Miniprotein binders against Mucin-6 (MUC6). Designs and how they scored, part 1

Every score and structure here is a prediction.

Target 1, 185 residues: Mucin-6 (MUC6), of Homo sapiens (Human) (q6w4x9r395to579)
Amino acid sequence: GHCSLEGGSFVTTFDARPYRFHGTCTYILLQSPQLPEDGALMAVYDKSGVSHSETSLVAVVYLSRQDKIVISQDEVVTNNGEAKWLPYKTRNITVFRQTSTHLQMATSFGLELVVQLRPIFQAYVTVGPQFRGQTRGLCGNFNGDTTDDFTTSMGIAEGTASLFVDSWRAGNCPAALERETDPCS
Structure headers, positions and changes below count from the first letter of each chain, unless a header shows other numbers.
F, E and O stand for the ipSAE by ESMFold2-Fast, ESMFold2 and OpenDDE, each averaged over both directions (binder to target, target to binder). V2 = 0.75 x the mean of E and O + 0.25 x the DockQ between their complexes.
[cut] stands for letters that were removed.
The coordinates of atoms that the task and the answers printed are left out; those that the model quotes come from them. Centres of patches stay.

## First folded at step 11 (miniprotein)

Design a1 (from J1 with E3K)
Fold by ESMFold2-Fast, scan of step 11:
Structure a1 (fold): chain B 185 residues (1-185), chain A 81 residues (1-81)
Amino acid sequence: as target 1 above (185 residues)
Amino acid sequence: SPKALRLILKAFKLERKAEKLEELAKKLGDPELAEKAEELKEKAYKLLWKALKKGDPELLEEIEELLEEIKELLEEIRKLE
């Protein structure tokens, strides 16, 4: 299965359900009992410098008891808060430069991540068949049925993306504040 | 948010420093220090997951307090050699 995070704010789930959202938070992309050591894949979104209405992917995080790997749009790779030279290898994970603009994280447990660094930061998640019907998060449940791809963290299937996305927030993200308009400017 | 990414990186750094403390305790052959290091490591991991799930601003302060505690312990131990 393939899940993609593209164009700053577009997502296509493992069951090929496309959707878009605007958010400034860390979101759970993928949780599964197939991931070792309580593993999870997460995406960090932030507002662009151009407009408060625009949001974009700024980092992808793989979190487990053993590894806390962050790949950021600044082309910095860290594990457990320490910057790493590529190629970087752990027991089950290798991070390397696939091309001049793409990094790959390969694993021994059926998860692969490719991130495009330039010109637009984007991410592509591939999972093996053992993950079928055993995923949760923004990438969907991978059960072959797109009608329940918007299943929230509470187990409720939603018809729209907004409640679905909000349910998968991993951190505190205060409500978006509207800009005060200066009447003199 | 830049604050959210900073919180995540600090939490990761906390757990890594706790692991280094555990390794140092084992090299010194100090069972009490090894036990303290393991407790801090477990507490760091629990706070990491709580920070990621709740995003509670109070947890950022708690993470920074644990980072300072681990730093103080590491400095004290290094003075012994």
Scores: ipSAE 0.014, ipTM 0.330, lowest interface PAE 8.0, mean pLDDT 73

Design a10 (from J1 with I8L)
Fold by ESMFold2-Fast, scan of step 11:
Structure a10 (fold): chain B 185 residues (1-185), chain A 81 residues (1-81)
Amino acid sequence: as target 1 above (185 residues)
Amino acid sequence: SPEALRLLLKAFKLERKAEKLEELAKKLGDPELAEKAEELKEKAYKLLWKALKKGDPELLEEIEELLEEIKELLEEIRKLE
């Protein structure tokens, strides 16, 4: 299955359901019992440009008990806080430059990540068939049914993206409550 | 469990704040601040790993304490601008 993070804050789930959100937090993109050593893939979003009116993907993180691999929009790859020269290999993960504008993280456990560096930082996640019905996070549950793709961290299927996305915040970022501060009552 | 999820979310927040502190330390070019930022980032990573492995609710207090330390350093940096 394929999941994509494109054009700032657009996501297409493994079951091909597109949605959009705006947020400035770290979000759990993919968790699964198929990921070794309690692994998780996360996406970091921050304000884009000088206006701060839009948000965009700024980094992708793969975290497990052994590794914290960060691939950032400034084209730096780190593992456990140390910058790495590409190609970078561990026992189960290889990070390399696929093209002049794309990096790839290949794994032995059925997960593949491709990040586009230019002109816009974007990410593409591919998982093998062993992940079917066993994923959770922003990329959905990969069960072949788009109607339950917005399953929250508590296991509840939502009809809209907002509650779904908020449930997968990896940081305790408060939801925007700007409406409640308006002078109009 | 809901408690384990809250612990994980706080641990991820801690790691993000520690990385922000490191970026600001590099911007200022202050070697003592850079060393402190690296220490806090290492502590944040270790707490995140423990949260993922054990889900121990007692880690929440340690995470909150480290978040407060990072917040205080960020406020001191802001005063230096």
Scores: ipSAE 0.000, ipTM 0.096, lowest interface PAE 19.3, mean pLDDT 69

Design a11 (from J1 with I8M)
Fold by ESMFold2-Fast, scan of step 11:
Structure a11 (fold): chain B 185 residues (1-185), chain A 81 residues (1-81)
Amino acid sequence: as target 1 above (185 residues)
Amino acid sequence: SPEALRLMLKAFKLERKAEKLEELAKKLGDPELAEKAEELKEKAYKLLWKALKKGDPELLEEIEELLEEIKELLEEIRKLE
């Protein structure tokens, strides 16, 4: 299945449900028992430099008990806080430059991520068939039914994106809070 | 490039139009229209990935053609309301 994060603030789920949201936090894109070592894919959103009312994707994070791989719009790749030269390989994950404008994270467990760096930072998530009906997060539940794609972290199907998105925040939103209280913002 | 960005945004617009078609089809109780919406979404994903890989300007023509197809179907649905 395919899930996309495009145009800064637009998401299309694994069941092809498109939506847009306005948020400036880290959000869970994908959690699944199919991901090893409590793995999760997350997206970091911040306010767009183009418009004060617009939010944009600024980083994608893969977090597990062993790894915290961050791919940022600055074209920097880190693992566990340390910058890495590409290609970067771990036991189950390889991050490499697919094209001059695209990075790919390939895994041994059926997850692939392609990140467009330019002209706009965007992400494309592909999961294998073993993930069908086994996903949760902003990318939806991958069960072939779009009517319940807005299933919150509490297991409730919502009719609107705002409550759905809010439920998948990865915790506190220090960046959003900091920006609101920053004298220069 | 700005051209590649335009191509990507047009492909996403195509996906959103397909979603609107599917939602309207459900309200009208027409399973065939819902199936057509799924086919158009699949085509949209293929064009999106081609845009990602190549940035080929010729893909804009394919996207415009699908957008016109969706527009025609949406007009047919509106006439049934």
Scores: ipSAE 0.000, ipTM 0.081, lowest interface PAE 21.7, mean pLDDT 70

Design a12 (from J1 with I8F)
Fold by ESMFold2-Fast, scan of step 11:
Structure a12 (fold): chain B 185 residues (1-185), chain A 81 residues (1-81)
Amino acid sequence: as target 1 above (185 residues)
Amino acid sequence: SPEALRLFLKAFKLERKAEKLEELAKKLGDPELAEKAEELKEKAYKLLWKALKKGDPELLEEIEELLEEIKELLEEIRKLE
């Protein structure tokens, strides 16, 4: 399956359902029992351009019991808060520069991530067939049916993207968002 | 390094090719192609991890040997396609 995060605010699910949303937080892209050690792929969105009404992808995070790998639009890669020089390897994950404008995270468990750094920060998620019908999050449930791709974290199928997206908030927000909201509050 | 990046890209592309060949073998009912695809996947994986230990003279020789094995295996697979 293939899921894409493109053009700052557009998402196409594993079942090829396109949608757009506005958000300034961390969202769960992919959660599955097929990911080792309670692994999850997450996306961080923040305000973009001069308009406060538009948001864009600013970082992608892979989180497990052992690792918190962050790939950000400023081309910094960290694991557990420490900056890493590429190529960076763990037991089951390798992060490397695929081209001058693209980074790749390859795994041994059927998940692959390609991140476009320039001209626009974008992400492409590929999963093996073992993930079919076993995914949750913004990338959908990968069951071959687009009508239930907006299934919330509580298992409810929504007709619109807004409630679906809000249900997948991970609770963490970018530092920039916190500084832009009333800093004295 | 640029050399390590090229090896990583090659290893990844080979692994992807192996996965496509495994699916083709399943569709065609060809167990020899399936076996060769699995061998290619294993060699691609070894190439990826050895490339990360760049700077070791012993590993550079092993990488070159592995690249020759992969070349020979790809020629065998081509004959089966």
Scores: ipSAE 0.000, ipTM 0.108, lowest interface PAE 17.2, mean pLDDT 72

Design a13 (from J1 with I8V)
Fold by ESMFold2-Fast, scan of step 11:
Structure a13 (fold): chain B 185 residues (1-185), chain A 81 residues (1-81)
Amino acid sequence: as target 1 above (185 residues)
Amino acid sequence: SPEALRLVLKAFKLERKAEKLEELAKKLGDPELAEKAEELKEKAYKLLWKALKKGDPELLEEIEELLEEIKELLEEIRKLE
């Protein structure tokens, strides 16, 4: 399955449901028992323009008990806080420059990430068939049914993206709903 | 912090298992199991909230205890199939 993070703040889930959101936080993109050592893929969003509604992807993070790999829009790759020169290889993960504008993170466990660095920072997530019906997060549940793609971290299917997105926050930052109800702060 | 984030991920994993328990309890139509599933899901949510707010590593013990309780109930439910 394929999940994309494009155009600053657009997401298309593994079941091909498109949506947009206006959050500035770290969010869980993908969590699954198929990821080793409590692994999760996360996305960091920050303000892109002068409007509260303008946000963009600024980094993608793969976190497990062994690794914290960060790929930033400033073209820096770190693992556990240390900058790495490419190609960078661990036992199960290789990060390398696919083209002059794209980085790829390949894994042994069925997850692949391609990051476009220029002209716009974007990410593309590919998972193998073993992940079907076993994913959670902003990329959806990969069960072949788009009607429940907005399933929150509490297991509730929402009709709108805002509560869904807010439920997958992984950092200590304000919810999109709080920003909407308190526009002066 | 990296440690606080790892704790949050563990709490999310706990919440996922509580969700599976709730789905199975609803499928069986057993109101007592559904009530227990809701109770465990609420406890999982509270632990996630504490992890997000305090990042206290002592929460790992509570998370492990709840994971074992949920595992036991999931096994009991599957025996009824």
Scores: ipSAE 0.000, ipTM 0.100, lowest interface PAE 18.3, mean pLDDT 69

Design a14 (from J1 with L9I)
Fold by ESMFold2-Fast, scan of step 11:
Structure a14 (fold): chain B 185 residues (1-185), chain A 81 residues (1-81)
Amino acid sequence: as target 1 above (185 residues)
Amino acid sequence: SPEALRLIIKAFKLERKAEKLEELAKKLGDPELAEKAEELKEKAYKLLWKALKKGDPELLEEIEELLEEIKELLEEIRKLE
């Protein structure tokens, strides 16, 4: 399965459902029992002053009990807060420069990440067949059915992207701009 | 935590910008600008070290302020080229 984060704020899920949102937070892209050591892939979005998107991808994070790998738009790669020279290898993960403008994170557990650094910071997530029906987060549930790709962290299928995206925030951040107003708050 | 990750990301961005500023200031041969760039680099390193040792969200505002100061100086240097 392939999931993409493109053009600053566009997402295409593993089941090929496209959507867009505006938000400034860290979001869970992918959680799965197939990821070792309670692993999760996350995306950091912040304000964009250069593109016509209000917010854009600024970093991708892989977090587990062993590793906290951050790949940022400034071409800095860190693990557990320390900057690393490429190629960087751990027991199960290798980060290396695939081309002059692309970095790749390859893993032994069926997850691959390719990050485009220039001209626009973008990310591409690939997962093996073992992840089918076992993913959750912004990249969808990978079950072959696009009608439930907006399944929130609470297990509810939503009709709008904004409510779906807000449910996958990982931290105390503002709600996405395009969500419907809460009449009681 | 995810908030600590955001802090660390911005701290590393600050360090990278400060290093570029120092290199450009030295190329210009301006001792006063080089000294100011060195001061900003030292501040960036201290903030990075604090961010790595404790995930204190109060540091985020200080990091953003210093990042803006460095961006302003880089823009000023670009006008001189």
Scores: ipSAE 0.000, ipTM 0.101, lowest interface PAE 19.0, mean pLDDT 71

Design a15 (from J1 with L9M)
Fold by ESMFold2-Fast, scan of step 11:
Structure a15 (fold): chain B 185 residues (1-185), chain A 81 residues (1-81)
Amino acid sequence: as target 1 above (185 residues)
Amino acid sequence: SPEALRLIMKAFKLERKAEKLEELAKKLGDPELAEKAEELKEKAYKLLWKALKKGDPELLEEIEELLEEIKELLEEIRKLE
């Protein structure tokens, strides 16, 4: 499955449900028992100075007990708070420059992240079949049914993106402001 | 930057500081410093996971308490260096 974070604030879930939100917070993209050492993938959104959007993606974070990898729009890669030269390899994770504008994080556990650095910071998440029906977060539940893709952190299926997105906020941030987010219009 | 990002980055830095202190404790043969370093590592990890949860009043209080505990622990560690 594929999940994308594009155009500053557009998300397409693993089940191919598109939606949009506006928020300035860290959000959980992906949690799964398939991720080792309590791993989680997160996205950081902040105010945008370039686009007409209120917010844009500014960093993607992979967090586990062993690794705290941050890939930022400033083209800096850190692990556990220290800047790393690429290619960077740990036991289960390799981060490298795929092209002049793209970084890739490959893992041994079926998760792959590609980050576009320019012209707009964007992220693409790929997960193997072992993740089917075992994901939660902004990328959805990967169960082949888009009608429950807005399942909140409390396990409630919502009809709109705003409450869903706000449920996956990390920390004490302002609630996301929903603009027009009709995937059928 | 959003406050959650600042907390996450602070937790990363604290965990790395704890690992460096643990290595120093092993070189110096200082079991008290090793114990404090491990405690700092545990608190840093707890800060990370609290920063990942959605905000609510109880969680904010827990984060504030944890930050105070971390501050006190850092002062204890400073006395041992």
Scores: ipSAE 0.012, ipTM 0.303, lowest interface PAE 8.3, mean pLDDT 76

Design a16 (from J1 with L9F)
Fold by ESMFold2-Fast, scan of step 11:
Structure a16 (fold): chain B 185 residues (1-185), chain A 81 residues (1-81)
Amino acid sequence: as target 1 above (185 residues)
Amino acid sequence: SPEALRLIFKAFKLERKAEKLEELAKKLGDPELAEKAEELKEKAYKLLWKALKKGDPELLEEIEELLEEIKELLEEIRKLE
């Protein structure tokens, strides 16, 4: 299954449901028992453009008990807060430059991430068949049914993308980064 | 933020444990273990949701209460193993 984060604020889930949102926070993109050491993939969004009326992907984070790998739009790759030169390899993860504009994170556990650095920061997530029906987060539940792709962190299927996305925030967003489409608290 | 991430990891770990217990219950034919595994999964989901909204003093008390409920449930599950 494939999940994409494109054009700044567009997401297509593993079950091919497209949606768009506006948000300035870190969001849980993928959580699964198939990820080792309590692993999770997260996406960081922040204000973009001159007017700041839009938000865009600025970093992707793979977080586990062993690793905190951050790939940012400024082409810096860190693990546990330390900048790394590419190719960077751990026991189960390798981060390398796939092309002049793309980085890839390959893993031994059925997760692959490709990040486009230029001209627009974008991310593409691929998971193996072992993840079917065992994923949670912005990329959906990978069960072959798009009607429940907006399943919140509470396990409730929502009709709108905004409620779904807000349920997958990793912590509270700062007051200064309040969403433009919903200025109410 | 760091404390919220710690709770999110705990929720992920608990959900993984619940799925493993569901598989074990199926192999053993143990409906009580299956029910407790489902309860653990529900509490893990609630913990994740509360962690995402952490920062409110009232919510911190709810998180602490939920963590105690999870601890008690894990002890009940341990007695069934």
Scores: ipSAE 0.000, ipTM 0.124, lowest interface PAE 15.7, mean pLDDT 73

Design a17 (from J1 with L9Y)
Fold by ESMFold2-Fast, scan of step 11:
Structure a17 (fold): chain B 185 residues (1-185), chain A 81 residues (1-81)
Amino acid sequence: as target 1 above (185 residues)
Amino acid sequence: SPEALRLIYKAFKLERKAEKLEELAKKLGDPELAEKAEELKEKAYKLLWKALKKGDPELLEEIEELLEEIKELLEEIRKLE
């Protein structure tokens, strides 16, 4: 299965359901018992400033008990807060420059991530067949049925993307989600 | 590509196997097993690097040859276990 985060605000789930949202938080893209050490893939969104979109993807995070790998739009890769030169390799994960504009994170556990750095930061997630029916998050449940792709963190299938997306907030949300701080206040 | 992802996954599994074999060689005091575990680790790394070059047709024969070498090495290791 393939899931994409494109154009700053568009998502296509593993079951090929497209949707759009705007946000300024960290969101869970993928949780699965197939990910080792309680792993999760997350996406960080913020006000883009220069994007055609109100908000855009600014970083992708892989978090487990062992690792916190952050790949940012500024082409900085960190693990557990420490900057890493590419190619960067752990026992189960390799991060490397695939092209002048793309970074790739390859894993031993059936997850692959490719990020496009420019002109717009975008992410592409590939998971092996062992993940079928065993995923949760913004990328959907990978069960071959698009009608329940908006299943919230509480297990409720929603008809709209907004409640679905909000249920997968993982943190890093500013006090004023929709607007920049007013300089006069 | 699905093929490249499969090869990357295989390379990582082989690296983990080599690490376990290195630990086993230390516990048994078996330098031949240690040498073959190091060779497996090196071939796993080469497989990973070739897979990361993404679908170059010139690499297909090299990858096939490397997989055959790995298969032969695993058979040698199996006889030592």
Scores: ipSAE 0.000, ipTM 0.120, lowest interface PAE 18.4, mean pLDDT 76

Design a18 (from J1 with F12W)
Fold by ESMFold2-Fast, scan of step 11:
Structure a18 (fold): chain B 185 residues (1-185), chain A 81 residues (1-81)
Amino acid sequence: as target 1 above (185 residues)
Amino acid sequence: SPEALRLILKAWKLERKAEKLEELAKKLGDPELAEKAEELKEKAYKLLWKALKKGDPELLEEIEELLEEIKELLEEIRKLE
């Protein structure tokens, strides 16, 4: 399965359901019992420049009992607060420069992350088949049914992206709003 | 905590901007500005480490103040080019 976080605040879930939102918070992107040591992937969003109507991805975080790996739009990679030179390897995770504009985090447990640094910060998440029906978060539940992709942290399937996104906030942040596509006017 | 993650991001952004300021100061041959940029970079680095260990909310204000100071310095340098 593939999940993407692209330009602005566009997300396409593992079941290929696209949505948009407006948010300035850290969100749970992926939780699963398939991730070792209570692992979770998180996405950090903030306002884009001086615009109050635009938000964008600014960092991706992989957190477990052993590791806190952060990849930021400023091309800094840290683990447990220590800056790391690439390639960076642990027992189960390798972070390396795939191209001049892309970083990759490869794991031994079926999770792959590709981060585009330029021209715009974006992230692409790939999970193996063992994750099918066992994911939670902004990337959806990976069960092959798009009608329940907006399942909240409370286990309720919502009809709107805003309630879904808000349920996956990791702390005290403003409520997110579903961003509508503006006419060219 | 989410507050700690925001603090970390602000500290990194501050460190990166201070690094660019130092590089620009060296190109302009301004040793006084280079010294100030190095000082700000070191201070940002220390705040980043503290933020990662404690998630201290008081450090958020310090990082925001330093980020604004660096933005002001970059704007002043831009006007001189």
Scores: ipSAE 0.000, ipTM 0.100, lowest interface PAE 18.1, mean pLDDT 71

Design a19 (from J1 with F12Y)
Fold by ESMFold2-Fast, scan of step 11:
Structure a19 (fold): chain B 185 residues (1-185), chain A 81 residues (1-81)
Amino acid sequence: as target 1 above (185 residues)
Amino acid sequence: SPEALRLILKAYKLERKAEKLEELAKKLGDPELAEKAEELKEKAYKLLWKALKKGDPELLEEIEELLEEIKELLEEIRKLE
């Protein structure tokens, strides 16, 4: 199945349900018992700078007991806090430059990630058939039914994207500097 | 940091445990177990949030208190299983 994170804040789930949200936190994209070493895929969103409600993808994180691989919009790849030169290979994961504008994370366990770096930072998640009905997070439950794609972390099927997205928050929201407008004019 | 990563992974494991307990509570018809599973999920998220802000001396003490609360909750849940 295929899940995409495009155009700053648009998501299309594994069951092909599109939605949009506004958020400035780290979110769980994918949890599954099919991921080794308690693995999870996460997405970091921050303000885009154009409007107060506009947010965009700034990093994708693969986290497990062994690895914390971060791919950022600044074209930096780190594992466990250390910058890595590409191609970067571990026992089960290889991160490499697929094209001048795309990075790929290939795994031995049925997960593939392609990240578009330019002109807009975007991510594309592909999972093998073994993940069917065994996924949780922003990418949905991959059960072939779009009506329950907004299943929260509590297992409740919601009718709105906002409650669904908020339930999958992980990590701290970035703080924006607030500046008082000059009252003299 | 390595310690922050360990706490983050622990938070995810606790969240998964809470989901399994919610399913068990549904099968058993046990509302008390369901309530405690929800509390465990809430504490797991708090642990995750605090782990990502590691470096604050006050936060370290809060993390220790939260881990003790989680330990007590897990013992209460064990008595209900």
Scores: ipSAE 0.000, ipTM 0.112, lowest interface PAE 19.1, mean pLDDT 74

Design a2 (from J1 with A4S)
Fold by ESMFold2-Fast, scan of step 11:
Structure a2 (fold): chain B 185 residues (1-185), chain A 81 residues (1-81)
Amino acid sequence: as target 1 above (185 residues)
Amino acid sequence: SPESLRLILKAFKLERKAEKLEELAKKLGDPELAEKAEELKEKAYKLLWKALKKGDPELLEEIEELLEEIKELLEEIRKLE
């Protein structure tokens, strides 16, 4: 299955349902029992730098019991709060630079991530067939039916994106990134 | 590499078009077209997965051939609307 986060705030689910939202937090993008050690992929959205009426993707986070890999729009890659030089390898995950503008996170467990850094921060998520019908989050449930792609964290299928998106908020956005920036510095 | 990135981006484009074809085929209610669209979507996904795992530029030809087939079917559907 393929899920895309494009154009700042546009999402296309694994079942090809497109939607847009205007949220400013960390959201669960993908959670599945197929991800090792309670793994989850998360997306961080913040206000657009050129327009405060819009939001945009600013970071992607892979979180498990062992790892907290953050790939941000400022081209910094961290794991568990420590900056890493690329290529960065763990037992099951490799993060590397495909080109000057693109990074890839390759895994051994059926998850692949490609991140465009410039001119606009975008992400492309691919999952193997073992994930079919076993995903939850902003990327949908990957069951071949778009009518229930807006299934909330409470298991309710919504007709609109706003309630769906809000249900997948993941706590405090600054805490999820382990990066704190003073807006005046 | 730039070549493997080109392959990956083209594979993403292929999968997106295959999904659109499947959605349109289902809306038309044509079972034969829907089945063909599903087969093309599965092939597109397998090529995307191979591109991501290997980054092998030799897959580009298969991706371009499948993309052309999908474009032809989308054009046929457009004429029926």
Scores: ipSAE 0.000, ipTM 0.346, lowest interface PAE 11.4, mean pLDDT 74

Design a20 (from J1 with F12L)
Fold by ESMFold2-Fast, scan of step 11:
Structure a20 (fold): chain B 185 residues (1-185), chain A 81 residues (1-81)
Amino acid sequence: as target 1 above (185 residues)
Amino acid sequence: SPEALRLILKALKLERKAEKLEELAKKLGDPELAEKAEELKEKAYKLLWKALKKGDPELLEEIEELLEEIKELLEEIRKLE
């Protein structure tokens, strides 16, 4: 299955459900028992430099008990806070330059990540068939049914993207209520 | 920070175990197990948004206590099977 994060604020789930993203936080893209060492893939979003109403992807993070691999829009790759020369290889993960504008993270456990660095930072997630029906997060549940793609971290299927997106926040961010009212100062 | 990393990983582990407990509750038709699973999911979600802050030892201990409680309950259920 394929999940994409494109154009700064657009997401297409593994079951091909498209939606737009309007958050500025770290979010869980993919969580699954198929990921070793309690692994999870996360995305960091910030305000677009062009528009205050838009958000843009600024980094992708793979986090496990052993690794904290960060791939940022400034073309820096770190693991556990230390900058790494490419290609960078661990036991199960290799990060390398696929093209002049793309980096790839290849794994031994059926997860592939490709990030586009220029002109706009974008990410593409591919998972093997063993992940079918076993994924959680912004990329959906990969069960062949788009009606429950907006399943929150609480296990509730939502009809709209906003509550779904907010439920997958993985960082210290302003409360959803505060952002909804957001009166101009 | 290392403490924030530990909080995220523990909270994710709580969510996975709560989901497994909820599946068992559905099979058994047990509302007590369903309530416990929801309680743990709510706690895990609330901790995730604080994960980037420096870890609080008390919060980590609370998570660990809940993990042990769920593990013990699941093990007891398995022994009864």
Scores: ipSAE 0.000, ipTM 0.097, lowest interface PAE 20.7, mean pLDDT 69

